# VH-VL binders against q8zty0, part 12

Target 1, 249 residues: q8zty0
Amino acid sequence: MAKQVLTYIDAKEFAYIIDSISVLVEEANFLIRNDGLYLRALDVSRTAMVDLAIPKESFEEFPEVEELRFGLNFKELKKLLRRVKKGDKISMEFEEGRVRIKLIGKSVRSIVVPSIEVVGEELPTPKVVYTAMVKAASDVLATAVKDADAVADEVKFEASEEALIISASSDKGEVEVKLDKNSELVYEFDVKEPASARFSLEYLVDITSKTSKISDIVTIELATAKPIYLSFDIPAGGKISYFIAPRVE
Short names: E, the ipSAE of ESMFold2; O, the ipSAE of OpenDDE; V2, 0.75 times the mean of E and O plus 0.25 times the DockQ between their complexes.

## First folded at step 4 (VH-VL; framework fv_sonavibart)

Design e7
Fold by ESMFold2-Fast, scan of step 4:
Order: sequence, then structure tokens, then C-alpha cells
Structure e7 (fold): chain C 249 residues (1-249), chain A 131 residues (1-131), chain B 103 residues (1-103)
Amino acid sequence: as target 1 above (249 residues)
Amino acid sequence: QVQLQQSGPGLVKPSQTLSLTCAISGDSVSSNSAAWNWIRQSPSRGLEWLGRTYYRSKWYNDYAESVKSRITINPDTSKNQFSLQLNSVTPEDTAVYYCARDEGSQASMEDYFGTGAFDIWGQGTMVTVSS
Amino acid sequence: DIQMTQSPSSLSASVGDRVTITCRTSQSISSYLNWYQQKPGKAPKLLIYAASSLQSGVPSRFSGSGSGTDFTLTISSLQPEDFATYYCQQYYTFGQGTKVEIK
């Protein structure tokens, strides 16, 4: 009868991860397998998907289970996590129908939350063949989409051999951000074929505002009129990524 | 209400190109909520998906790895139809060929999971590859 | 690639029988599985989509159930027109088929 415990050494980073998930969904299932912690969820409109994978090596303590599923409502969890201080650890103990969450620092604070049954499918990996990949400063993407949001409700990403162009236009104005292949803000640039697609700014603004606090680098993958893929490496190991369906004419 | 009607030759010689056409009524080949597929059936391989074409701002094609080097699926918006061309056929390409629709908006992430059910099928074309 | 295995490959049944056909997948696909009926000389016909949703115009004696890796198609009371081959499908992969023949 071993206790099923998950301990993450940086509670503040974990709080940013939860914030980054909660921009799409109010509740979701976490899945613990022998090799890591996973979460995959669609927003209500089925327009965007978040995908989280954290290897067991990123944790100080990890449950020894074949599979353990638990669902959480993020509203109460976020209230607890907003009180996290630098240097705190977070621990989760899994019990029948509940999760005991501890913030471990100079004091130990704990809360018990119900494990909810989030009735939903296990989502497969989207089938998309990407033709363009750019690694760039995540703050640049966050700023570009925020500026675009001031003038429009959708934004266009255009990747060519020489540059990635992020643009938006309406009767309120025009915004264009050009990331040249040789820019100091571009860390990797691989465009096999030009790609162009348009996306809703409401998703991009929310996602990039939270994820830039997790990672200073974003990997952007594009194909013409296909979902954009945004990936952020987690400093302690693992990845949080997003697929956002394109706007169609 | 939506119907698919197939036409094309039933006998093809080895090394020739197989060409089949699927005419659409009750829907548009350029509909943003549909994809147009070719599927074949043989006793040895069963039902095999070959590929699809679909319109989302521009035309796209997806092809099965097994035929990717020999296959082309093309829409024709003026005739509201789509076609299959399979090059360099061998006796192993002998099968009944079907066209089929799967319907999804492609504005949803679910459209990229392959949740599509093939809800409308053509009548099928028996293709024999023999000398 | 996901492998789809149907059981049994064939079965013999009489009118009025309850028939059960199983489809197992090599990895979890949630509920993204469809069932088809094919009669000799005809194209497959969609019966069930998303594991358990009955296609419009399909008789209520057909039902689907399951999620993850194990799925079942049930015909509650077999009719003469139900003697056919049945296929499961996920994404672009089909099962090998189950032939339902008269006893």
C-alpha cells in the first residue's frame, strides 16, 4: 500500500503551468503514467488544444503507478497557487475522490480538493505535417500578438525562406512584425516551404501572456491553413504546447 | 440528398495509369466542411484509405504512405467532381475503388484528429489490372 | 500506426439472435471509432459514429459501446437484411471485417 505522492520542486513554476492551462479550460484530467505527468484538453469551442508532458525526472517524488487519472477544477487551485512564494515546493497526495495539495516552504500550507470526474475523451495527437519552424524569443511573440489585438480580432502568420511575418489589419489600423531569419531574436529558422495561416487573437493573446512566464523561447510550427503549433520548454523538464485551429474563409 | 457517382474504366494494363472520377451532387467539392476521399477494397488487403482532397482557403491533399509516390487526387470545381490517378499499376492494385465523403469544418481541432466518419459513398468501381 | 483487430472473423447466426462484434485497438483512441455494414456488391454504409452515436436512418437494433481500446457493435435482434460484413474504422485505418452469415 504505497502512498501516491507527486512533488514538484518549484511551486511558482507549477503555478505558471496551471495558469497556462486554465486560459483554455476551467477543469481537466491529469494523467500519471510510469514515465510522467500528462494533460491534454480542448477548449469549449474545440478551437484550441493544450498538451502538457512533464517527465517523472522533473519531480522530487513521483507515484509508482501504471496509470492514475485525476481531474481538477482550476478555479480553487489557482486561488491557492497565487499565494506561492519563491522557494516553495508543491506536493499532491492522491486519495479516493480527493487530492491533498501542500505548499511546502517556511510553513506548510495544505488544502484538500475534490478530484472531479471530468467526463471527456482521451484526445489523439493532431495529424498535421508542418512546413515551417521558427524558434524565437517568447516575449516577441507575446508583444506581436498583443499589438495585433489592439487593431484586429485575427492575425496572420506568414513564413517565407527569409522571414516570419506576423500581421493584422482592420479599419482601426495595421500592425506588422517581421522576424528576419538572421534576427538576434530568432534562435532557429527552418522553412522547407512557405506557409500562411490566420488565427483568432483571443487565443493567442491569452496563451502567450501566460506561457512567456514559463519559457523565454517559443517554437512555432506552421503549414498553410493548418493549426499553428506553439511549444514552450519547461525549465525543470518537459513541455507545454498548443494547437490552434486556423480561421477559414 | 448528397450523392457520389463514379465513372472510369474497369480494366487497366500493368504499368498504365488508373484514372477514376467521382461526381458530387447535393454538396460542393469546395465545401469548407467536407473532405473527399478515395478508398479501395481487395481480398488480400481489405479496406485501404488512399487519400483525400479538401478546400480550406486553398486545396490540400493527404495521401497514404503506401501509394504516396504514385497517387494524385485532384478536384474540379467547374464540374463539381474529384478524380483519382494512380500511376504504374500492378496486379496488386486490383480492387474495388470507392469515393467517400467525411464531413468536418476544419475550423475545429477535432477535424485534425481524424474523427471523420465516411457518411456518403460512391457505388464503387471494380478495377482489374491484367495483361 | 494504430492496429485494429476485429473478433470474430466470421460468425453464423439465426434471425432473432443477439450478435456481438468486438474491435480492439493497439492504443487508446477514446471514442473516435466508427462502424460500417457492407452487403455483397455494395459500398459500406455508416451505422455508428463516435463509438455509440447511431447514424440517421439506421435501425435502433444497432448499438455501439466502448472507449479506449475495446469497442463493441451489438445487433439486438438479427433481421434477414443484417447478414453482411461489418467493419470498424478509426481515422484512416479499417478493421479486417466480421462476416455475419446465416446459420
Scores: ipSAE 0.357, ipTM 0.663, lowest interface PAE 1.5, mean pLDDT 87

Design e8
Fold by ESMFold2-Fast, scan of step 4:
Structure e8 (fold): chain C 249 residues (1-249), chain A 131 residues (1-131), chain B 103 residues (1-103)
Amino acid sequence: as target 1 above (249 residues)
Amino acid sequence: QVQLQQSGPGLVKPSQTLSLTCAISGDSVSSNSAAWNWIRQSPSRGLEWLGRTYYRSKWYNDYAESVKSRITINPDTSKNQFSLQLNSVTPEDTAVYYCARDEGSQASMEDYFGTGAFDIWGQGTMVTVSS
Amino acid sequence: DIQMTQSPSSLSASVGDRVTITCRTSQSISSYLNWYQQKPGKAPKLLIYAASSLQSGVPSRFSGSGSGTDFTLTISSLQPEDFATYYCQQSWTFGQGTKVEIK
């Protein structure tokens, strides 16, 4: 019997990754291939998609398999991950119909979680041609979105040659955040043509509140009336990304 | 209730431009939940998607890689129709040309995973490219 | 990009027969596959969308199944009007077609 084991060196960071996925879905399939760990899932409303890709090199131990699929319930998994202590490693050992999860620190804590059957296979990459890209401090986006949420249910992103404007307005008030291309909080700015679209604040608030704990930098890609693309680099390698469909006119 | 009616020339000489139109009734060419496609069919290549035009706050086009350098698909909101122009035609462009609608929600990520189902089709126009 | 292969290319059947047609994709597409029927001289007609959803107005003898890379269209009891060519489609790509002929 060959032992199939996945070990990630920073259990706390892994817990933040799970938190960031669970904001959209209660359960999903992970896919292990020869080059990495992958996950794609749509929320119940089919409005947002999360895309996780972590290369084999980010792991201390990685299974030697052609393909291994396992489904987990994130609500239950999050309860287990609350036991993570700073400096812990997390290890997953794959067995028939279950996953043994070990938190490895000064002591080793072992927990067994059922592997569930989640309907579906690999979701396709969305077909969107983006016309604007901004790489900026992730906490600026999180703050802008949180401020907008105080006054409205939706937020508008407008990219021009000079700036990215994030704004919201309602009878409760107005919020506008302007990120000039020369701002110290903007690391890259590439706008081929202006872009404008509106999105649900519910998704953006939840996503950015969790992902800001993983990455200090966000890549934002926009096109007029197209899904927003948000990408967050994981310090240990890989990235977690989101597509959010635009609001209807 | 939605219907697509095609018109255009049946015979085109090699190197010329093929021009076809598709008139829409029962829906608007600028409907924000529809996209308007051109698809052709030949014995040698089968069914082949060529491209589409659609309105989402502004007009967008998607084109098949095989024809991208020669194709233009344009909407005409005043006549409620859309057209196909295919430049520098060769005998390999001989086919029956269809216009077709795919309809999807702007608010769903699934609308971006690929072309939706083609639920309404025009009657087809046989185009022969020969001297 | 994604290649679609239908099997068989043609088949002969009699009225009342159960007919199955398969479509295989070179990459997983979950359930994002549609089936069409085309009669000679006519445009294709949508039968099944999202792998298993029956289009309005299509007889219940037609059904679709499958996910990932393997998909099947089934006609439970072939009728005279069902002799036609059937196509699968995903994104911008169509299968090569399966012709259902009279035996």
Scores: ipSAE 0.402, ipTM 0.702, lowest interface PAE 1.3, mean pLDDT 88

Design e9
Fold by ESMFold2-Fast, scan of step 4:
Parts: C-alpha cells; sequence; structure tokens
Structure e9 (fold): chain C 249 residues (1-249), chain A 131 residues (1-131), chain B 103 residues (1-103)
C-alpha cells in the first residue's frame, strides 16, 4: 500500500558503511526484514566475508515488510555518496526492479539505480569456536596492519594471557606491535587459550582503513589457525563484521 | 588414486580406550590440500562427524563438541597414517567407524561453512562396546 | 546447531522411475550442501557437492538443486545399482537418510 522507504539520518556514516562493504565486493544483496537491514557477502577469492546488521531502530524511516531483498552495484551509489555533506540524510525508496536514492540536505540530490539479483545472496554463519577476544582502539589495529604492509604480505596475530602481538617479517624488515592486557588502548581482554594465526595484509589494510572511520573500537576474536573475526559497532546502532580466512603456508 | 585402509580392535570394554588407525596411500598425510577425518555411524545417532587433523605449516585438529573431552586424532608422517583415540568408552560408542578425506581445505571462508565434502572413505571398522 | 531433515525416510521405486529426495535445513546454508549414496555394508560415496556440482565419475542421471533451506537430489531414471540409502550433509552434520527400495 505505502511506498517502501528507508531513511538513515547520518548520510556520511552510511557512506563509510558502503565504503567498508565495497572493499570486498562490487555489488551485494541487502535484506530488509521486520527487525532490521542485513547484508552478507564473500569476496571473489572466497577469502573474506563481510556481515552487516543494522536494527530497525537505527533508521528514521523503515519499510513495513516481512522481507524485501535488493541488490546494488556500488559504483553509481558511491558516485552519489561522494557529494555527502555534514547533516545530510540518505533515503532509499523501493520500487519494482529499481531503487530511488536521495541525499537530503540544503538541496535534494537523487539517482535511480536498477535493483539486481546478485548470486550467492544467502551465506551461512561460519563455524568457528574462538579462544581469545580483545577489544581495542580501532586506529591502533589500522596503524599496526599498515606498518606491517610496508614490510610483508602477511601478518601474524598472537594472543597470550598477557598480550596481543601483531607482527610481520620479511627480508625488507620487521614490524611488531604489542598490546599488553593493561594498555590504555585495550578495553577488554579475555584469552582462554593462546591463539596464533596468519592473515593476508591485502584484506586487513583495506578493511581497517575504512572501518576505523565508522568505529573507534574493534573487537578481535582469534583461535589458532582459524579465521580472524573483526567487529565494529556502528554509532547509530548495529554492527559491521568481517571474517578473514587464515594463511595455511 | 588415493585410498584409505583401516585397522583396529572390534571389541572394547566399557571405560577403556578405543584405538583405530587409517593408512593412506596415493597421498601424503601432510598434504596441505587435504584434511583427515573420523566419522562414525550407529542406528541411534546416524552418521556423526567426530573430528579431523590436517597439516598447514604445523598440525591442527578440530573435534566435535560431543566428544571433545575424550577424543584425540594423531597423524604419523613416518607411516603415512592417522589414528583415533577415544577414551572412557560406553555402549553408546558402539558404531561403524570410518576415516575420510576432506578435499579442498585450503585457506578460504567456504571451509568454515561446512562445504567440506568427504570424497574418499575407508572401508569402515565395526566397534562393539560390551562387557 | 543446524538441523537437517530428509524426506521421505524411505520410498519404493521401480527401475526407470524419476526419484526425488529432499533435505531441509533449520537455517539458510546458501548452496553448501553435499549428497552421499550408501549401499549396505559399505562406506558412503560422494555424489554431489555444493548443492549442484556432480562429483567426478558419478553418472549424469544424478543431479542436485536448491539453495537456502530447501534442497533436492534427483535421479532422472533409476537403475538397479541405485537402490541404496542417500544422505545430505552440511557443516559436518548429516541428515538421517532416505532409503530407496525396490518396489
Amino acid sequence: as target 1 above (249 residues)
Amino acid sequence: QVQLQQSGPGLVKPSQTLSLTCAISGDSVSSNSAAWNWIRQSPSRGLEWLGRTYYRSKWYDDYAESVKSRITINPDTSKNQFSLQLNSVTPEDTAVYYCARDEGSQASMEDYFGTGAFDIWGQGTMVTVSS
Amino acid sequence: DIQMTQSPSSLSASVGDRVTITCRTSQSISSYLNWYQQKPGKAPKLLIYAASSLQSGVPSRFSGSGSGTDFTLTISSLQPEDFATYYCQQSYTFGQGTKVEIK
């Protein structure tokens, strides 16, 4: 009966969320249910997965639907979002086979983009039992992986009872960042068993460079030779999370 | 052509340890593209995955929560085989035990969705837990 | 935990029949579902992986389809050697099995 509309008050924050998703995929399916907005997608190499969940309460306007699925190619959306100004709102109106996207501020700018069906729209939750959890300043993680990227292609995360160590080594050099459990940059530290795993810096640099603009805090979960789990709380409510498969050798 | 050959005792008394071995031919137990699994089958529980071991620069193992406290799966590179040790057995552990290869356990997120397909199986060993 | 339910538990069929077996999951698993055939006294044999991919050496009369929570295994023209029990599997969890018996 009514137009189906989704409005997010902070268009700049929404733009950072889209940027954070688009480092892994060029297009993805969004799922709207009665309780929130969801997105889950794998990159082309099947090495990393992004998982987005934003509750209905985070939106100024939210569609009254049992379920609505829509796929977007981020190329055109990012072009519009480059024009975001402080105080702008973003609105999406859902029509058959298309989405009308508006930036609402001192002027109203809008585009209409096709809604597409993206293959692989329903991904299961990874089966991983984690033994270590650290909540820390997100910019510390972003800086650590950027420094590691200067000397190597992969980075090791080691959690022990006393500290989280992020390190990388090659013939070009060596980098080590130690986050002691008592550091002022560590907000929570819970290590039941030591954990150690290595990951591609390519993924971590891209992810952390965008997500640090969304959240000041990252939750890191680790288990030996298992995917790393990175979770970022969205200030307006909800969460954007990532799983990155470990390097095997 | 990869094949798996099982050996071990068919009768175990309650409270004792069950030990089975699986010999591998046509592939290496330390192959970085494979994982080595134990799966059992009983009328009461059906097919039940117990755990796996695999080599990726070092040895790793995963175990089912139902048996985690009493199970160990060990590789033996010198004999190109892997074993199952299940402690404190009860009549509920009576089952046919199979070893199986999980191909495609490379560094991808799909490995953690349960997409692992068991493409090669051992012949099975009937284990009875009885006094 | 994700529960797997196969239906029917058993069926009777004749050579040449089209047989369809279903597997339903309690949560969405996209296409991450495998199918196995087991004959009495033997180990299970992989038929289909990733919901629809035919394992090397398996006859083309076997096919898999579905995504999300509903999956099917189809045998387009049942042969004498196809009388067996069939299992679906995902995330190291197996269905209870469907027995295909001769009518």
Scores: ipSAE 0.376, ipTM 0.677, lowest interface PAE 1.3, mean pLDDT 87

## First folded at step 5 (VH-VL; framework fv_sonavibart)

Design g1 (at its last look DockQ between E and O 0.34; V2 from the best seeds 0.00; counts 0 for: pae E 3.7 > 2)
Fold by ESMFold2, look of step 5:
Structure g1 (fold): chain C 249 residues (1-249), chain A 131 residues (1-131), chain B 103 residues (1-103)
Amino acid sequence: as target 1 above (249 residues)
Amino acid sequence: QVQLQQSGPGLVKPSQTLSLTCAISGDSVSSNSAAWNWIRQSPSRGLEWLGRTYYRSKWYNDYAESVKSRITINPDTSKNQFSLQLNSVTPEDTAVYYCARDEGSQASMEDYFGPGAFDIWGQGTMVTVSS
Amino acid sequence: DIQMTQSPSSLSASVGDRVTITCRTSQSISSYLNWYQQKPGKAPKLLIYYASSLQSGVPSRFSGSGSGTDFTLTISSLQPEDFATYYCQQSYTFGQGTKVEIK
């Protein structure tokens, strides 16, 4: 009936969002509701989960529909998005079994991709009660995680009343980054109980690297031996966030 | 063949602690593939999950928000059982209490989606909280 | 938190009837929904897990279906021993129950 079009004014930001989701999955379902765009996906090993929520107010054009679900493979979409230039918009027009995707700038570049069937319905929200929360500069976290990856396969996060410590060690060396609660790089610090957990670096390096291009601020939530929760506010509105299961051994 | 056998008193006075035990046969309380739950049932609240304990390289507990400040669930590996302690009970805690097993996972995010299917149940213990 | 609503709350049916019980969730879920049967004075008994998988030892007249927000338990030919209350469950949450009375 009515034309079903979604237009995001900042195509580069959208590309960063897609890149950050694709760390975990090659394909996923998007859900368009009357109030926004949503995605929740679990990686194939089921050790990490990504959540995306972008309110309709963040779009220049947004579909007038009760609910629209579509699956996309990110490989073809990312090929188009690598051609994004400053000032480009991205639009998506939804048709029967396909999506027309356009980069709109000085010229219009487009592809048509199939809407695919992605197995899985909406995932439950993890039931975790966090005891520590730190809001800090995202590039500091990204650098700390990248440095840890150079020396080890896993990283330890320890939150105390005074600081968040991110550390790794192996026969190659040791890394320790201390974020004191009073540091200029720490914007909020709320530790109700000390927390400690270890995580694989498999996803963390790429997650923190790609999301630091979206947001200058990360919210980190921890509880002892529970999944870490990382969230990033999108400048145009909305949020992308991750749960990562701790190492078990 | 897995079986759960409950024991504990059926009458508890207000403000006291409700204590129940669930003995496991045919499985281990420290099984990496299982979690051990307490669930209660009353006419006013229906079936209500209270919490669980499980072993995945270390012991974990998950508790319902409604009872979190009053509940403790402890495993006992030497006796192959797990317990429920509910402090400061009121008449609203009157219910039939069940222990139950749920399927675990292999250290995945699915463990954090809450309990799976409850495939083995204890016989139930009616607990009345009355003066 | 996901809310779960069963319908109907109770029903009466004759032996041999096809009986359908519905469970609706407040949010779309994957197929993590389970069904239980409970007879008076007994613990619940698992019938169906992951929306449609039949538990070992459960008669084939029981089946489950659905995904997203709408799930259904079906008894294809009601038997006298199927007098019971039926519950759906996902995660830590149970539906309020559906009582099946045989008349």
Scores: ipSAE 0.190, ipTM 0.597, lowest interface PAE 3.7, mean pLDDT 88
Fold by OpenDDE, look of step 5:
Structure g1 (fold): chain C 249 residues (1-249), chain A 131 residues (1-131), chain B 103 residues (1-103)
Amino acid sequence: as target 1 above (249 residues)
Amino acid sequence: QVQLQQSGPGLVKPSQTLSLTCAISGDSVSSNSAAWNWIRQSPSRGLEWLGRTYYRSKWYNDYAESVKSRITINPDTSKNQFSLQLNSVTPEDTAVYYCARDEGSQASMEDYFGPGAFDIWGQGTMVTVSS
Amino acid sequence: DIQMTQSPSSLSASVGDRVTITCRTSQSISSYLNWYQQKPGKAPKLLIYYASSLQSGVPSRFSGSGSGTDFTLTISSLQPEDFATYYCQQSYTFGQGTKVEIK
């Protein structure tokens, strides 16, 4: 029985990934397949979904398995990851009922955590046809969402042929951020049909702020009264993405 | 009280088009909180969802993969009804067809994994495909 | 595709009996499991939605429970009008049905 080992070269990046995932869930199941590491989970309210896909090529060591499922509590994992330094590697060794996590740098630190089985199975992909796609600087989205959060509990996304408008309004004030299709901050702009939807800011602020530390670019996909899809490319390879259900009147 | 009343022929020849209509009373076909579905039932295939139409600032349609290439569901706001059109029918399409409403807030991601609960049903229409 | 399996496929019971029907799904989409009652020649009738919420007008002897991939419909005291076929449903998929017959 060969020991199964997973090694991610950039432990700091991995820490940011965990931080981004933990916005929605405190614990979740990872799935190792023959081609990569995967995670998909819904928040407690079932209004937001996070999806992680990291190809095996992004890892220095990768288990040779058809399928391996393991659950982790992110609170405990984050305690270890707080001590991550630039240049550190992170390694996971899978034992029966346990996972040994190692931070490999100038020194080697390790913890053993239980491999928990988080309730839930593989979730399906949401059935949404998007009509607008905007690729832009991730910090622009993060700032816009943060500004919206200052005045309201929800934010509106409106995509037209000319621009993406992010706005919020309440008795406290109004915010509007316009991303013109010709802006230097917009890298791709494709609107097949105008799209408009409103979303709770409950997770968006943290999602955008944390993921912007991983990726400088965000892809926004929008459709009228449908979940928004946010995707972030991981520099070492892989993708973190989110679905957030729209607000209802 | 919301009611659905079905109408259409009960006999269709092979290769022809099955057409049914569902009239809505007590609700609007363009309601922002409802979706309008077609479901069929047969001894061999049990209950099978076929598709739905619904209005959310614009019209949307979802179809089952098994019939996607042959099915069309159209709303008619003027008559407050929606229709089913199934092309190129075979004896395997013989079933009792139902129209049904599902109510969903669409506030949960699970709403986008498929339809919710069907709380209102039509009376059903037996459709036989035979030469 | 979601697979749904009901158990049992059929059962015989008497008036006053406690009846339990189970539904197992291949995927954990727990919040949107629904139960229906169908009588011969009639359309299905919604009994329980969201796993455990009782549909308006449905008698309180009907209840739903469960989470994850395992769900249960319970009739606390079977009445003469309860002899029917029951179906679970999640998303696009229906169970094969459970026929409750008179003993």
Scores: ipSAE 0.432, ipTM 0.727, lowest interface PAE 0.8, mean pLDDT 92
ESMFold2 (binder alone), look of step 5: mean pLDDT 88; pTM 0.921

Design g2 (at its last look DockQ between E and O 0.80; V2 from the best seeds 0.00; counts 0 for: pae O 2.9 > 2)
Fold by ESMFold2, look of step 5:
Structure g2 (fold): chain C 249 residues (1-249), chain A 131 residues (1-131), chain B 103 residues (1-103)
Amino acid sequence: as target 1 above (249 residues)
Amino acid sequence: QVQLQQSGPGLVKPSQTLSLTCAISGDSVSSNSAAWNWIRQSPSRGLEWLGRTYYRSKWYNDYAESVKSRITINPDTSKNQFSLQLNSVTPEDTAVYYCARDEGSPASMEDYFGPGAFDIWGQGTMVTVSS
Amino acid sequence: DIQMTQSPSSLSASVGDRVTITCRTSQSISSYLNWYQQKPGKAPKLLIYAASSLQSGVPSRFSGSGSGTDFTLTISSLQPEDFATYYCQQSYTFGQGTKVEIK
C-alpha cells in the first residue's frame, strides 16, 4: 500500500537511456537498491551486453528500499516516451505487479504497465583485462561505425601506441577512420599494449546513434580478440555501457 | 578423441615448486575455441579451479586469486602440452591435480564470465607435500 | 566471484529411486551451469552442460533443469553405477558435492 516512487527530473534524457537499452533487448529487469538504479541484460543471441548504473543522487525522488526488482517490456514505455516535452519529469510508481509511469509537465500523461518476470538478470561483470583505452567524441565513433556499415557486416578496431584505427572491407569497398592520439577529437589515449579485434556491426550503428544523444564522449576499451567495452557517462550521473563479443575468424 | 595425459612427481617438499605437465592429443594447445585448465581436489577444499592458458590471437592466462602470486601455467606449442608451476608449496597444497579442457565460445559474452564446461579431463596426479 | 551451494551434501538411495540434487548460485550465467559425476579414484565426468544439455555418451536418465540461480540434476531411475559424488559448476566455482550412497 505505501507507494514507492522514483522521479527523474529530465524525462528526455531518461527516454534516450531507454532507447539505448532497447537496442539489445525488448524487456529487462530493473533493480533498485539503496544506492541506485541498475540494469544488466544480454541480447537474445548472447553476443552483446548492456549495463546501466544510475546513482540515487541522480533522482529527484528515490524509493527507500533494500531491493526492488521489476521487469518491463519496453514497447509500451517507448510509446509514452515519444511524447516527452522539454522540461518534463518522469515518475515511476511501483505497486504489486504493476508500474505507473508518468510524464509530469504542465499536464500529467501516464500509462500503467504490468511488471513482468524476466529470469536470469544477475549477470556477472565480464573478466577482461583491457590494454587499450581511448576517449573520443561520441559522434566520431557513430560516424565511423555508420561508414563501416555501408560497406561490411563487421568492423575492425586496432589500437596502437599512436592511433585507434576503425576499418571495414568487403567487395563493396573499404572504409578506414584513424583517430590519432594527438587529434582534437581524442580526449584521452592510453594504450599499454596494442590491441585488435573484429566485431559484428549488427548493434553498433544503433548503439552509437542512440548513446550519442546521451553523451558527447565515448570511452572505448579494447584487448586483442576480447569483447569491446563502450561506455557513456550520463550527464546527471551514472553510466550506460556495452560489451560486444568479438568475431572469430 | 581428445585426450589429456598428465605427468609429474607425486611428492614435493614444503617451500619447493610443484611442477606438472599435461600432454594433449586430438586437439591443439593453440586452439582458438578451447582453454587449458588446472583444477585440484582435496578433502578440505573440494574441487578448486587454479588457472588456465589459452590462445585467442595471443596467449592469455587467468589465475585464481587464491594462488595468483604462486602459479604459472605455460603452453608449449612444439610439444602440444601445457604445464603447472606452483611455487612455495605447503601441506595445504596436497591434492589430486587435474588438467582439463573447457570448450570456449568466444563469440558469446558468457565466455567472458569464466570457464565453461570442463568436457575433457586428465587422469589426475596425486601430489603430496610433505617433508 | 560466484558462490555455489549444493543440497543435500549427502543422501542414501536405492536402485530405481528418483534422485534430485539442487544447486544454488549467487549469480546467473545459466548457459555455463554444468553437472559432473565423480567416482572414487577417477576424474570428474561431465554429465550436463548449459543447465539442461546432455553430454554425449551420458545415459538419458540424467537430466538437468533450472534457470537463474536455482538448478537441479535429476536421475530418473538410479542404477548401480550411479552411486557417486555429483558436483555443479559455474564459471570458476564448483559446488561442494553431493554424495549419493547405497541404502
Scores: ipSAE 0.714, ipTM 0.829, lowest interface PAE 1.0, mean pLDDT 90
Fold by OpenDDE, look of step 5:
Structure g2 (fold): chain C 249 residues (1-249), chain A 131 residues (1-131), chain B 103 residues (1-103)
Amino acid sequence: as target 1 above (249 residues)
Amino acid sequence: QVQLQQSGPGLVKPSQTLSLTCAISGDSVSSNSAAWNWIRQSPSRGLEWLGRTYYRSKWYNDYAESVKSRITINPDTSKNQFSLQLNSVTPEDTAVYYCARDEGSPASMEDYFGPGAFDIWGQGTMVTVSS
Amino acid sequence: DIQMTQSPSSLSASVGDRVTITCRTSQSISSYLNWYQQKPGKAPKLLIYAASSLQSGVPSRFSGSGSGTDFTLTISSLQPEDFATYYCQQSYTFGQGTKVEIK
């Protein structure tokens, strides 16, 4: 009977999280468990997956529930979040069939939205054995992907013992970004086996551009002809991660 | 038309190795859009997936946890076939063994959640483990 | 691990009957739910893939439906050749089977 309330301290950060998730889906189900807030969604083409995990410690207020599932339309939510100012908090109050979302700052603004149940499957974690892991500055990845997008529809990731190469080529031109294992922009570099894969730039540009606003560091995991795994640590303690299926050679 | 033809002995002694072969016609064992599986069936365990082999720029194998330590699935591109090797068999391994193709899309996430639909099957091989 | 439960385990029906078989899975991955038919001494045959897509060459009297964790195979009008055991499958896991017998 007690009112269930979820309060995230940094509303602006939350807005960026929603923005990052909305690259793949227009709506999705959140899952509140006793230890945190979770979301996993697959795009309509089933070529990319987003995973969100925010521990309860990242919240000022957290519902005392075993499990609570609720769906939100991100298009509508983003309209509200556009008004977020630095220092604002965001709070969600869960009622029967409705969610009250509050922006708490100098003034308190609230909207009530229906608690929707988004139709979709509960996805397991993809089973991928990665052979290359690179932790680097997120803006470097974002820039490289953006440059690739200027010349091609696909981007190639190649990991060797010496470097990670991000490249793209077409009739319009060629782009190559080399991240040497000893570069100041590379924080960790572990390549057990060389890895090469190609990916569509359809989501990568937006994913990297939006997530780079949240996290300064990206972890890239790669394996030949396997989905790429991109992981972004949220400053408050959460994590946003993506799987993107490879292109067929 | 894609067809799978199985071959191998139907009787294996305990502690020995079960060996079966599946010949492919109408498709390639190194197809980028297929995976080649072994599945067995018994009254006690029902249909049980054992493992698969597939080519995606290089060869990959996935094995069921229940047999992972004893199983090997090898492709043979020269003969366009793939084999099953199950070591240290016991009477619990008595079953009808099937090879099967599943169509996976390397351009989707589906292939990484497990096998899809098995659209082509071999004729099956009854293997009895007995002294 | 995925758990799958079919219902019923067996049923008796007559030619012309409408037959429904249900499959419940522990994971909600509808696109990976498939249905097979198996006759004695034969390998399973794919009937339905991705919950509702009819495999090529399969009669239209077969249909699949469902979402989430609950799925159904329907035979609109049972034919003599349809007496068999039916299995659902998701990922690495198969259901225990449903035997359709002649009444």
Scores: ipSAE 0.041, ipTM 0.531, lowest interface PAE 2.9, mean pLDDT 91
ESMFold2 (binder alone), look of step 5: mean pLDDT 89; pTM 0.926

